# Designs tried in a protein design chat: VHH binders against q9c0h5r722to879. Part 9

Target 1, 158 residues: q9c0h5r722to879
Amino acid sequence: WSSESIKKPMIVTSDRHVKKEACELFKLIQMYMGDRRAKADPLHVALEVATKGWSVQGLRDELYIQLCRQTTENFRLESLARGWELMAICLAFFPPTPKFHSYLEGYIYRHMDPVNDTKGVAISTYAKYCYHKLQKAALTGAKKGLKKPNVEEIRHAK
Below, E stands for the ipSAE of ESMFold2; O stands for the ipSAE of OpenDDE; V2 stands for 0.75 times the mean of E and O plus 0.25 times the DockQ between their complexes.

## First folded at step 5 (VHH; framework vhh_lunsekimig_d3)

Design c4 (at its last look DockQ between E and O 0.04; V2 from the best seeds 0.00; counts 0 for: pae E 11.3 > 2, placed apart)
Fold by OpenDDE, look of step 5:
Formats: structure tokens, sequence, C-alpha cells
Structure c4 (fold): chain B 158 residues (1-158), chain A 120 residues (1-120)
């Protein structure tokens, strides 16, 4: 977990657009998690995050690794819960790339153990939910069609 | 030429077993995730199993525990072992490839399909 912004993508990429968007994406994640002052309500912030990941394939793995970062050693309970919630939301719209799938799966799986639960936050419950979403997404792929994610879908994904 | 060719379909009784093959040619087999689809009459094609290049596998609930997807990179062949077959498993079975760096919608090569009929 970090309270500071990232200056470069966490994954290796040569795509300038991804590089630029990665930093913005991280800020949005921080906003949703409550670690940064939000410009919009959390629902709309989540929508923006999900939309970016859905529309730009190159951001998906970056997005998930950022979420992994922000849910690791995060002692801010509300932030932690929201991070996992956002992961679940994103997984409802798109999986990571096949190459990154195992990493994310492993990360989620490790957090499914109740031993990870802390101070009233049931991380294991979030992780199990994410695990289910990941498995489903691995089979179904990203949201189909030309219509971008909407607020109602975000609500349903929570 | 890049192609996938399914085989192994046939008629079996409920509870029986069948092994499908998907032979690949014309591309680096080991670099792709591979998928099994099936299509029952009058129903949309559905994904049932996937195996990544690294060997990780995933199944839809309806076939989990009964079907096993595997691959032999040395033979450029993917398999689907189907056990405890049910009438609802009847359909045309397809294999498809997906580059692991591509979008999930980037299925570009399909086989012709092999017919599986489960009937008493």
Amino acid sequence: as target 1 above (158 residues)
Amino acid sequence: EVQLVESGGGVVQPGGSLRLSCAASGFTFSSYALYWYRQAAGIERELIAVIYSGGRTYYVDSVKGRFTISRDNSENTMYLQMNSLRAEDTGLYYCARLPEYSDWDAFDIWGQGTLVTVSS
C-alpha cells in the first residue's frame, strides 16, 4: 500500500498511452479507496476505473497489479475493504490477460484464508468473491459489445 | 496454413466416456491458450473449458469434475477427456485458440467441430 502516487506503470510497457493512463488510474483507485480526495462520488470513480480497464486492454494487468499493491499491507481498514471491492467490480467487466491470470489468482487465493482477516474486515470473504469473479471472467472474457460499463452495472458488481 | 482440427466425436450412452482431440498446425502451439466450446442444437455456442500455455485449466460448472482439458505441446494437440457423459452434453464441440497477449475477444482460429451424441 502507498499513500503516494505512482510515477510510472508497475508493469513493464512501452506504450506511452498506458504509461500516462497508469498514473491516472492509480489516482482513481486511491480515490475510490478513500486514500485520496475524490472528485466524484465513489460509484462514478469506480465506473471510470472499470471503463478504463474495459476499454484499454493494456491497462488491465496494470490495474490489477495496482489493486494488489493497494490491498497489500494496508492498515486502513476502510481503504482495504474498498480496494477489494474495486477488484471485484473490475473482475465483473474484464479479466487480466492470460499471462497475468496466474499471478492474480495466486494473490487472491492466498487471501482467501481467514487468517488474513483483520480488525473486523473479512478479507477472506472479499477474496473468495474475487476468486469466483476471476474464475468466471477467465471463461467468459471481458464484457461483450460496444456499450461501455454503466453505473447500474457497477452497482450490481459490488 | 493455420488450422485446428477436432476429432474423436461419436455416439455414446449416458455415463460413458469420450476423448476429443484438437490437432493444431501452422502456428506456435505452446504460445496460445486453447478453448473448448460446444453447441447444442438450437442453442448458442458455449465455452466449457480452457487451458493456458502454462497448463492452468478452468471449467464451467456444468462439466467440472467430469471433463478434463489437457494439452501436449510436443504433439501440438489439445484433448478433452469427457467422463460421465449426459444427454445434455450432446452437441458439436469446437476448439479455438487465443493469444495470451490478446483481448479475450480475439479468437481467430476455430476448428470445424466434432459431433458428440449422448443417447440411450
Scores: ipSAE 0.105, ipTM 0.566, lowest interface PAE 2.0, mean pLDDT 91
Fold by ESMFold2, look of step 5:
Structure c4 (fold): chain B 158 residues (1-158), chain A 120 residues (1-120)
Amino acid sequence: as target 1 above (158 residues)
Amino acid sequence: EVQLVESGGGVVQPGGSLRLSCAASGFTFSSYALYWYRQAAGIERELIAVIYSGGRTYYVDSVKGRFTISRDNSENTMYLQMNSLRAEDTGLYYCARLPEYSDWDAFDIWGQGTLVTVSS
């Protein structure tokens, strides 16, 4: 977990646009989790995160790595819960790439034991939900179409 | 050279037992979580168990209570004790070391796989 901005993506890239989008994505994740001040309500912040991952395929693994980073060693309980919630939301719209799938599956699996639950944050419950979403997404892939996620779909995915 | 090598696979009858080994070399074995995956014909590789550097373990429901993952850091070896085997356990078993955040630039390390056949 970090309270600071990032200056470069977690995944090495030479693409300047991807680098910029990765840094902006991290700010949005921090905003949703309550670790950065936001002018938009959480639902619309989640919408923007999901829309970026849905529309920019090259950003999907970066998004999930950032969520893993922000849910690892995160002792801010509200932030931790929101981080897992955001992961579950994104998994409703798109999977990671096949290259990253095994890592994300292993990460989620490690958190499915109730031993990981902390002071009312049911990490194992979120992780189980994410596990099922990941498995389903791997079978179906991202939804086809030209239309981005909308607010009602985000509300349903929570 | 970073390497994982599985061994111990074979043909067993339903209800039988088998012990798989995963020998590691070329990296600091004790610092990593280690994984067992299984692949049946025509199906994607599935995670079945994980053991952390501290010894904590987790199992998918289908093997919980029947399989035991363990590690011996002095021998750089991970094990999977498989009891009460069923036909559905048939498949190619892989051990793996996956990247962690402090080591994201590391690549997945997979063994060659060892075949377990539960028949008759």
Scores: ipSAE 0.007, ipTM 0.290, lowest interface PAE 11.3, mean pLDDT 79
ESMFold2 (binder alone), look of step 5: mean pLDDT 82; pTM 0.809

Design c5 (at its last look DockQ between E and O 0.78; V2 from the best seeds 0.00; counts 0 for: pae O 6.3 > 2)
Fold by ESMFold2, look of step 5:
Structure c5 (fold): chain B 158 residues (1-158), chain A 120 residues (1-120)
Amino acid sequence: as target 1 above (158 residues)
Amino acid sequence: EVQLVESGGGVVQPGGSLRLSCAASGFTFSSYALYWYRQAAGIERELIAVIYSGGRTYYVDSVKGRFTISRDNSENTMYLQMNSLRAEDTGLYYCARFPEYTDWGAFDIWGQGTLVTVSS
C-alpha cells in the first residue's frame, strides 16, 4: 500500500497513453478507498474505475495489480476493506487476461485464509467472494453488452 | 536455481521446542511474503503462519503464542520457532513463496519439506 501517487504503471509499457491512464487509475482507486480526497461520491468513483477497466482492455491487468498493491500490507482498516470491495466490483464486469489470471487467483486464494483477518475487517470473507467472482468471470468473459457499466450495476456489485 | 530448502525438523517430546529454517536462493528474498505450511498424514497442507515483506506476521489460532515466524533478509532465511509442541503438530513442514504484485510472473516456489514428529 502507498499513500503517494505513482509515476508509472505497475506493468511495464512504452505506450504514453497507457502510462497516463494507469496513473489516473491509481488516483481513482485511492479515492474509492478513502486514501485520497474525492469530489465525487464513492459510487461514482467505483463506476469510473469499472468503466475504464471495461472499456480499455490493456488496463485490466494494471487495474488488478494496483488493487493487489493497495491491499498488500494496508493497515488502514476502512481502506483495506474498500480495496477488496472495489476488486469484487470490477470482477463483476471483466476478468484479468488469461496471463494474469493465475496470479490474481493465487493472490485472492491466499487471502481466503482467516489468518489474514484483522480487527473489524474479515478479509477472508471478501477474498472468498472475489474468488467466486473471478471463477465466474473467467467462464463468461467480460460483459459483452453494448453499454458501459452503470450506477445500478455498481450498486448491486458493491 | 530458484530454491527454498527447509531444515531443523526432527523428533521431539510433547512440550518441547524446535526451530525450523527456510533458506532461500535465486530470487530477491526481501521483496516477498513468506509462508509456513504443514501437512499431517491424510490431510491437505494447511497454512500456519505468514511473514510479509514489511515484517508483519500472522498466525493461525492453533499456533498463536507457541510459534514465532521471523526472517533475516541479510541471510535470505526465514525461521519458525516452535515451542510447547503437541502431538497434533506432527507433520511435514513446508516453506513457500508466491508471486507478489511487483513480480506477478514469478513461479510458486515450495521447499521439499522437513519432518517434525512429536511423540511419546
Scores: ipSAE 0.326, ipTM 0.672, lowest interface PAE 3.3, mean pLDDT 84
Fold by OpenDDE, look of step 5:
Structure c5 (fold): chain B 158 residues (1-158), chain A 120 residues (1-120)
Amino acid sequence: as target 1 above (158 residues)
Amino acid sequence: EVQLVESGGGVVQPGGSLRLSCAASGFTFSSYALYWYRQAAGIERELIAVIYSGGRTYYVDSVKGRFTISRDNSENTMYLQMNSLRAEDTGLYYCARFPEYTDWGAFDIWGQGTLVTVSS
């Protein structure tokens, strides 16, 4: 977990657009998690995050590794819970790339054990939910069609 | 070579104590979270304790108050002090390292395990 913004993508990339969007994406993640002052209500912040990952394939793995970062050794319980929630939301719209699938799967799987739970936050429950979402997304792929994610879909993904 | 090697297992009576060690080599020990697992006969391996690089620890309920996970970064060794041992604590104990978000491309590491038998 970090309270500071990232200065570069966490994943190596040569794509200038991904490089630029990665930093903005992290800020949005921090906003949703409550670690940064939000420019909008959480639902709309989540929508923006999900939309970015959905529309830009190159951002998907970056998005998920950023969520892994923000849910690792995060002692802010509300923040932690929201991080996992956001992961679940994103998984409802798109999987990581096959290359990153095993990493994310392993990360989620390890957090399914109750030993990862903290007082007030059942991380294992979030992780289990994310695990199922990941498996489903891996099979079905990203949301199909030309219509981008909407607020209602975000609500249902929580 | 990156590896973990457990030791300290043995036979003890109920109520007894045992201290397990996990010696690490081939990686920057202080930068990683480490885990203790155990596996009883016929049962799936279960996570029982975690110590992060920053020193924070977590335990499953069944070992809370009895087991203590610790690390000595200067010795590249992690420990599990087990007190008030019970028959249900019997099993093969593993230490493990898993990659964190900052270790892109890193792989999981497991020790060979050390056997703990609690019997009267």
Scores: ipSAE 0.022, ipTM 0.347, lowest interface PAE 6.3, mean pLDDT 89
ESMFold2 (binder alone), look of step 5: mean pLDDT 84; pTM 0.833

## First folded at step 6 (VHH)

Design p01 (framework vhh_lunsekimig_d3)
Fold by ESMFold2-Fast, scan of step 6:
Structure p01 (fold): chain B 158 residues (1-158), chain A 120 residues (1-120)
Amino acid sequence: as target 1 above (158 residues)
Amino acid sequence: EVQLVESGGGVVQPGGSLRLSCAASGFTFSSYALYWYRQAAGIERELIAVIYSGGRTYYVDSVKGRFTISRDNSENTMYLQMNSLRAEDTGLYYCARLPEESDWGAFDIWGQGTLVTVSS
């Protein structure tokens, strides 16, 4: 977990556009989680995160690794809960690449044990939900095209 | 329907050979790079070989010189010829088509996986 900005993506890339988008994405994630001041409604911040991941395919793995980072050793309970919500929202619209799938699956699986639950945040419940959504997203993405994110679907996804 | 269907997995002794096939349908096969991945217990699914639309190939060091990837655009089929098989090659083998950066909103396509067991 980090409260400061990142200077470069967590996944190495030579693409300058992806580098810039990754840094902006991190700020949006912090805004949704309440770790950075936002001037937009949280629902619309989530829409921007989901839209960036949907539109820029090279950002999808970066997005998920940033969410894993922000949900690791995060002792701010509201921020932690929001991070898991945002992961569930993104998984409603696109999976990670097949290459990253096993890593993300393992990360989520490790949190499904109730021993991970903190006072006020049922992490195991969020993790089980995200696990289900990850498997569904991978299957849906393989069989049919990915649908563009919209506000109505985001309300339903969380 | 857009799909990839794998065949050719099985049980083989160390030093043996297997040829995996990946039959594609529902898309312009010749226009895409195609991938072979494998997954063993406790290990992240790993890329082992790629064949690009132009015929260029890539192999990870662990299989280079032993495995040969090829494609037949007239038959919409990709192959993986596996020679000098080792116990460490045991795992599920997946064929895949990944979206190109220019394919906005496109999705990846995966085969069902085929089990390769190298026993001794």
Scores: ipSAE 0.000, ipTM 0.081, lowest interface PAE 22.1, mean pLDDT 75

Design p02 (framework vhh_lunsekimig_d3)
Fold by ESMFold2-Fast, scan of step 6:
Structure p02 (fold): chain B 158 residues (1-158), chain A 120 residues (1-120)
Amino acid sequence: as target 1 above (158 residues)
Amino acid sequence: EVQLVESGGGVVQPGGSLRLSCAASGFTFSSYALYWYRQAAGIERELIAVIYSGGRTYYVDSVKGRFTISRDNSENTMYLQMNSLRAEDTGLYYCARLPETSDWGAFDIWGQGTLVTVSS
């Protein structure tokens, strides 16, 4: 977990556009989680995150690893819950690449163990939901293609 | 060299049993959670069971009560005891060590897979 900005992507890339988008994406994730001041309501911040990942295919794995970082050793319970909500929202619209799928699947699966629950946050419940959405998104994306994010779907997803 | 090698696959009749082994080398085996995945033809790879470094286990509902995961830290080996096998259990079984979130940009470690065929 971090409250600071990042200066480079967590996954190495030579694409300058992807590097810039990754840094802006991290700020949006912090805004949704309540760790950075936001000028928009959380619903519209989530829409911006989901739209960015949908629009820029090269950002999808970066987005998920940033969420994994922000849900690791995060002792701010409201921020932690928001991080898992945002993962569920993004998984409603796009999966990670096949190469990253196993890593994200393992990360989510490990958090399905109730030992991860705190008094304030039922992490295992969020993880079970995310696990189901990940499997569905991977299969749907392969067969039907991916639908553009919208506010109504985001309301439903959380 | 970090490596996982599966063995023990084969052909069995419905209701039969098989024991799979996963031999690990090149890392401190006792410090890591280890996973069994299964892949049927044309179907995406699915998680079956996990055993954590402390010995805790987790199983997906479809195998609970039939499969038992275990580990022997002294032999650097993980096992999957499969009982009451069904046709639906047919597939390639993979042993895996998955990176933790601290392993930024790291990759999962997978064995080559071992084939399990349940047929009459």
Scores: ipSAE 0.000, ipTM 0.115, lowest interface PAE 18.7, mean pLDDT 76

Design p03 (framework vhh_lunsekimig_d3)
Fold by ESMFold2-Fast, scan of step 6:
Structure p03 (fold): chain B 158 residues (1-158), chain A 120 residues (1-120)
Amino acid sequence: as target 1 above (158 residues)
Amino acid sequence: EVQLVESGGGVVQPGGSLRLSCAASGFTFSSYALYWYRQAAGIERELIAVIYSGGRTYYVDSVKGRFTISRDNSENTMYLQMNSLRAEDTGLYYCARLPEDSDWGAFDIWGQGTLVTVSS
């Protein structure tokens, strides 16, 4: 977990455009989680995150690793819950690459045990939901093409 | 809570008619295509009809001309009017909201099923 901005992507890339987008994406994630001031409502911020990942295929793995970071050792309960919500939202629109799938699957799986739950946040419940969404995406999504995110779909992705 | 609730099933004689209803809640009904599926004993669930958000419809050949799918967006309800029923129409009828081909991340929503028996 970090309350600061990032200066470079968590996944190494030489593409300047992807580097800029990764840094902007991190700010949007912090805004959704309540760790950074947002000028838009949470649903609109989630729409921006999902649209950025949908539009920039090379950013999808970076998006998921940023969410893993922001849900690791995060002691702000509202922020932690929103981080898991945002992961579920993004998994409704696009998977990570096959190369990154095993890492994300393992991360989510480790959180499915109720021992990970805090007094205010049922992490295991969020993790189980994300796990099922990831498996559905891997099973059916790759051959169908990806629909551009919209606010109504985001409401149903939670 | 996102849900679909079916009603209208029953026992009818061959040549009879029956109207099924599917009441939806928890989502923007008018924005989605809605589906009727049928499952007969020992047979896999099969699509029988669909109504798209714009009102366009599709029917499998076995029911074309006999069944009519419709929707009432103001009541959040979808209907299946079944006419000239045959013994082969017997089965458990499910309504569903399925992800679009381009909407892989959405999960499907299914009703509980309503039993239609066509027998003399």
Scores: ipSAE 0.000, ipTM 0.080, lowest interface PAE 21.4, mean pLDDT 76

Design p04 (framework vhh_lunsekimig_d3)
Fold by ESMFold2-Fast, scan of step 6:
Structure p04 (fold): chain B 158 residues (1-158), chain A 120 residues (1-120)
Amino acid sequence: as target 1 above (158 residues)
Amino acid sequence: EVQLVESGGGVVQPGGSLRLSCAASGFTFSSYALYWYRQAAGIERELIAVIYSGGRTYYVDSVKGRFTISRDNSENTMYLQMNSLRAEDTGLYYCARLPEQSDWGAFDIWGQGTLVTVSS
């Protein structure tokens, strides 16, 4: 978890566009989680996050690792809950790459045990939902292709 | 009070053009992202374009390259320039603004809609 801006992506990349998008993405994630001031409501911040991940395929793994970082050792309960919510939203629209799938699956799986629950945040419930969404997104993306994010679908995804 | 009013809808031939306007009142227009949605018969309302306060834009693939969203902060008006119109573009077009309070479930204000009919 970090309250600071990032200066470079968490996943090494030589693509200049991906580097810039990764830094902008981190700010949007912080805005959604309530850790940074936002001028837009959370629904539309989530739409921007989902749209960036959907449209920039090279950003998808970076997006998920940023969410893993922001949900690790996060003692701000509202921020923690929103981080898991945003992960569920993104997983409704696109999976990570096959190479990153095992890491993300393991990260989510480790949080499915109720011992991870803190007072006021049922992390295990969020993790179980995310696990289901991850498996569905991987299957759907491989067979049918992925739908573009929209506001109405984001409401259903959370 | 706070209000959005659409105009510019009408009947147009395939391949034709229309420009929709969304006039805003009762809030600081330049501070908000603004959205165009449409609803066709038997289809749920869908987002087609957004313009953020800083001027960045987003379009769904079905309209990208054909539609252009723009804003004039001095006139408190947002526009949707629609070119190369197709029968599938027929529907009721709405503009919307974010809720003032961060309400995840709703837009603060919606226009009443303006009807666009594309037919031969």
Scores: ipSAE 0.000, ipTM 0.109, lowest interface PAE 17.8, mean pLDDT 76

Design p05 (framework vhh_lunsekimig_d3)
Fold by ESMFold2-Fast, scan of step 6:
Structure p05 (fold): chain B 158 residues (1-158), chain A 120 residues (1-120)
Amino acid sequence: as target 1 above (158 residues)
Amino acid sequence: EVQLVESGGGVVQPGGSLRLSCAASGFTFSSYALYWYRQAAGIERELIAVIYSGGRTYYVDSVKGRFTISRDNSENTMYLQMNSLRAEDTGLYYCARLPESSDWYAFDIWGQGTLVTVSS
């Protein structure tokens, strides 16, 4: 977990556009999680995150690794809960790449044990939901193109 | 959960016939090409036949004219009709859905395999 901005993506890339968007994406994630001042309400911040990942395929793995970082050793309970919520929202619209799928699947699976639960945050419940969404998103993406994120689906995905 | 389940294997004499089935669940069956692979003892899995989403088929030379692949999209099932079976057709038969190079969301899905033994 970090309260600071990033200057470089978590995943190495030579694409300058992807690098810039990865840094902006991290700020949006922190805004949604309450770790950075937001300029919009949470639903619209989540919509911007989901739209970014949907529209820029090169950002999808970066998005998920950033969420894994922000949900690791995060002792701010409200931030932790929102991080898992945002992962579930993003998984409603797009999966990671196949090569990153096993890593994200393993990360989520490790959190499905109730030992991860704290007072106020049922991490195991979020993780089980995210696991289901990951498998469904991978199947949907393999079948056809992914549907563009919208506010109503984001409300439903929570 | 995406899943493929084979059935129909068994023991048959040379010249006999078997029909294998591959039941699919957890994905939109009609949208995918589906594959039959075979693994004999000491040999890597080899492609036997493909049926594409539009119904076009491909067979390896060793089975052309003897095997027929088909699909029933309403039943989410793929079939392999095997005629004029030979001792060398003995092996585990697997159905599979493979990713296309252009589809980075697709994953390899393999069935558990069904055993075909051709013996006198």
Scores: ipSAE 0.000, ipTM 0.084, lowest interface PAE 20.5, mean pLDDT 77

Design p06 (framework vhh_lunsekimig_d3)
Fold by ESMFold2-Fast, scan of step 6:
Structure p06 (fold): chain B 158 residues (1-158), chain A 120 residues (1-120)
Amino acid sequence: as target 1 above (158 residues)
Amino acid sequence: EVQLVESGGGVVQPGGSLRLSCAASGFTFSSYALYWYRQAAGIERELIAVIYSGGRTYYVDSVKGRFTISRDNSENTMYLQMNSLRAEDTGLYYCARLPEESDWYAFDIWGQGTLVTVSS
């Protein structure tokens, strides 16, 4: 978990456009989670995050690793809950690459145990939902994700 | 930005010809199979032609001998030459890049569509 901006992507890339988008994406994630001043309401911030991941294929694994980082050792309960919500929203529109799938699946699976729950946040419930969405996204993939993210679909993905 | 943009649609009389273009950007064009689909009134979106990496082609029977798919890898553009057009060819024409058979995680790329109207 970090409250500050990143200066470089968490996944090494030689693409300068992807590097710039990754840093902007991190700010949007912090805005959705309430850890940075929001430029729009949460629903529209989520739309921007989902649209960036959908539009920039090379950004998808970076997006999921950033969400894993922001949900690890995060002691702000509201921020933690929003981070898991955002993961579920993104998994409704696109999966990670096959290389990253096993890592993300393992990360989510480890959080399905109720021992991870805090008084204010049922992490195990969020993780179970995300696990289901990840498996569905992997099976249906691009066949179900052909449509661009929109506000109505994001509302239903929560 | 990864995208496909169609052009060349219009209104033509039966027996006429049109050439559609599909301009690609943001990916290695020469490495992918590219597809033409159409959506006619009251019908699901259907595949009409494919051009594979390396130039092999496939056509559905209804357009075989009338339509020719081609690609120019140097221009990142795919074409559909449509001859002997019939009223049944009327519809929205889409170009697409679909996921590879082994890649569960590749997303489809679709153009916005270009309208072809064959009317007498």
Scores: ipSAE 0.000, ipTM 0.082, lowest interface PAE 20.4, mean pLDDT 76

Design p07 (framework vhh_lunsekimig_d3)
Fold by ESMFold2-Fast, scan of step 6:
Structure p07 (fold): chain B 158 residues (1-158), chain A 120 residues (1-120)
Amino acid sequence: as target 1 above (158 residues)
Amino acid sequence: EVQLVESGGGVVQPGGSLRLSCAASGFTFSSYALYWYRQAAGIERELIAVIYSGGRTYYVDSVKGRFTISRDNSENTMYLQMNSLRAEDTGLYYCARLPETSDWLAFDIWGQGTLVTVSS
């Protein structure tokens, strides 16, 4: 976990558009988690995060690795809960690439144990939900493609 | 070769102390978070403590205030100091290196485990 801005993506890329979007995405993730001042309500911040990942396919792995970083060693309980919530929201709309899938699956799986639960945050419950969403998103994306995020679907994905 | 080797397990009475060691080789030790997991009879393997590359730590509630995780980057060794041991602390203790956000392509590395028995 970090409260600072990033100056470059966490996953190396030669795409200038992806580099720019990755840095903007990190600020939006911090805004949703309450670690950075937001100009919009949380629902609309989540919509912007999900829309960026949906529309910029090359950004999806970067989005998930940023969420993994922000839910690792995060002792701010409200921020931690929001990070897992945002992961669940994004997984409702798109999977990571097959190359990143194994890492993300392992990351989520490790958090499904109730020993990860902290006072006020049921991490294992969020992780179980994210695990199911990840598998469904990967299957759905392979078969039919993915639906564009909207506010009503985000409200129900939480 | 990349490997982790645990040592320091043994039999202690309730209220006693043990210090576990995890010796690492074959990778840049200082760049990785290192983990202690525990496997008790009838219980799935559970995370006990983490020490991140920057030195920050995390503990599960059942061991907070009793266990202390530490690392010595110059010796490529991680430690778990266990104080005020209870019967429920009995189990096999494993050290692990897991993929990091900075190196998510790395393989999981697990030690062989060291047995800790707390009995009177």
Scores: ipSAE 0.000, ipTM 0.352, lowest interface PAE 10.1, mean pLDDT 82

Design p08 (framework vhh_lunsekimig_d3)
Fold by ESMFold2-Fast, scan of step 6:
Structure p08 (fold): chain B 158 residues (1-158), chain A 120 residues (1-120)
Amino acid sequence: as target 1 above (158 residues)
Amino acid sequence: EVQLVESGGGVVQPGGSLRLSCAASGFTFSSYALYWYRQAAGIERELIAVIYSGGRTYYVDSVKGRFTISRDNSENTMYLQMNSLRAEDTGLYYCARLPEESDWFAFDIWGQGTLVTVSS
């Protein structure tokens, strides 16, 4: 977890546009989690995050790795809960690449044990929900194609 | 699960030598480039040397000819041989694995750091 900005993507890329979008994406994630001042309400911040990942396919793995970082060793309970919510929201619209699927699946699976729960946050409950969404997104994306994010879907995704 | 652990730091006189080790676990060591960084008090962490998976190396000018990076893929260990040490070499030395475009495991992994002090 970090409260600072990033200067470069977590995944090395030669694409200048992807590098720029990755840094902007990290700020939006911090805004949703309450770790950075937001210019919009949380639903609209989440919509922007989901829309960037949906529209810029090269950002999807970067998005998920940033969420994994922000939910690792995060001692700010509201921020931690929001990070898991945002992962669930994004997984409602797109999976990571097949190459990254096993890593993300393993990360989520490790958090499904109730021993991971903190006094204020039921991490295991969020992780179980995210695990279900990941499997559904991977299956649906492979068969039907991915649906564009919208505000109503985000409300139902949480 | 994925870990890098440094050892070999210590106190030496100017002109002395130290050998740092970086033991890796939890990933396919031979497939990755590995990095040495250092950090002195009040300054940002700086790159010192890189060894690529194929054995090619890179050094910053300040250490070129004095430091030698090497790896032993059978032991999952990277080394930094430091010769002709100077007072400005003092700092915390970190080994790292950084994300690459071919590496779907995107987290940079850092060791705990090992302290090198060069004093007269």
Scores: ipSAE 0.000, ipTM 0.082, lowest interface PAE 20.9, mean pLDDT 77

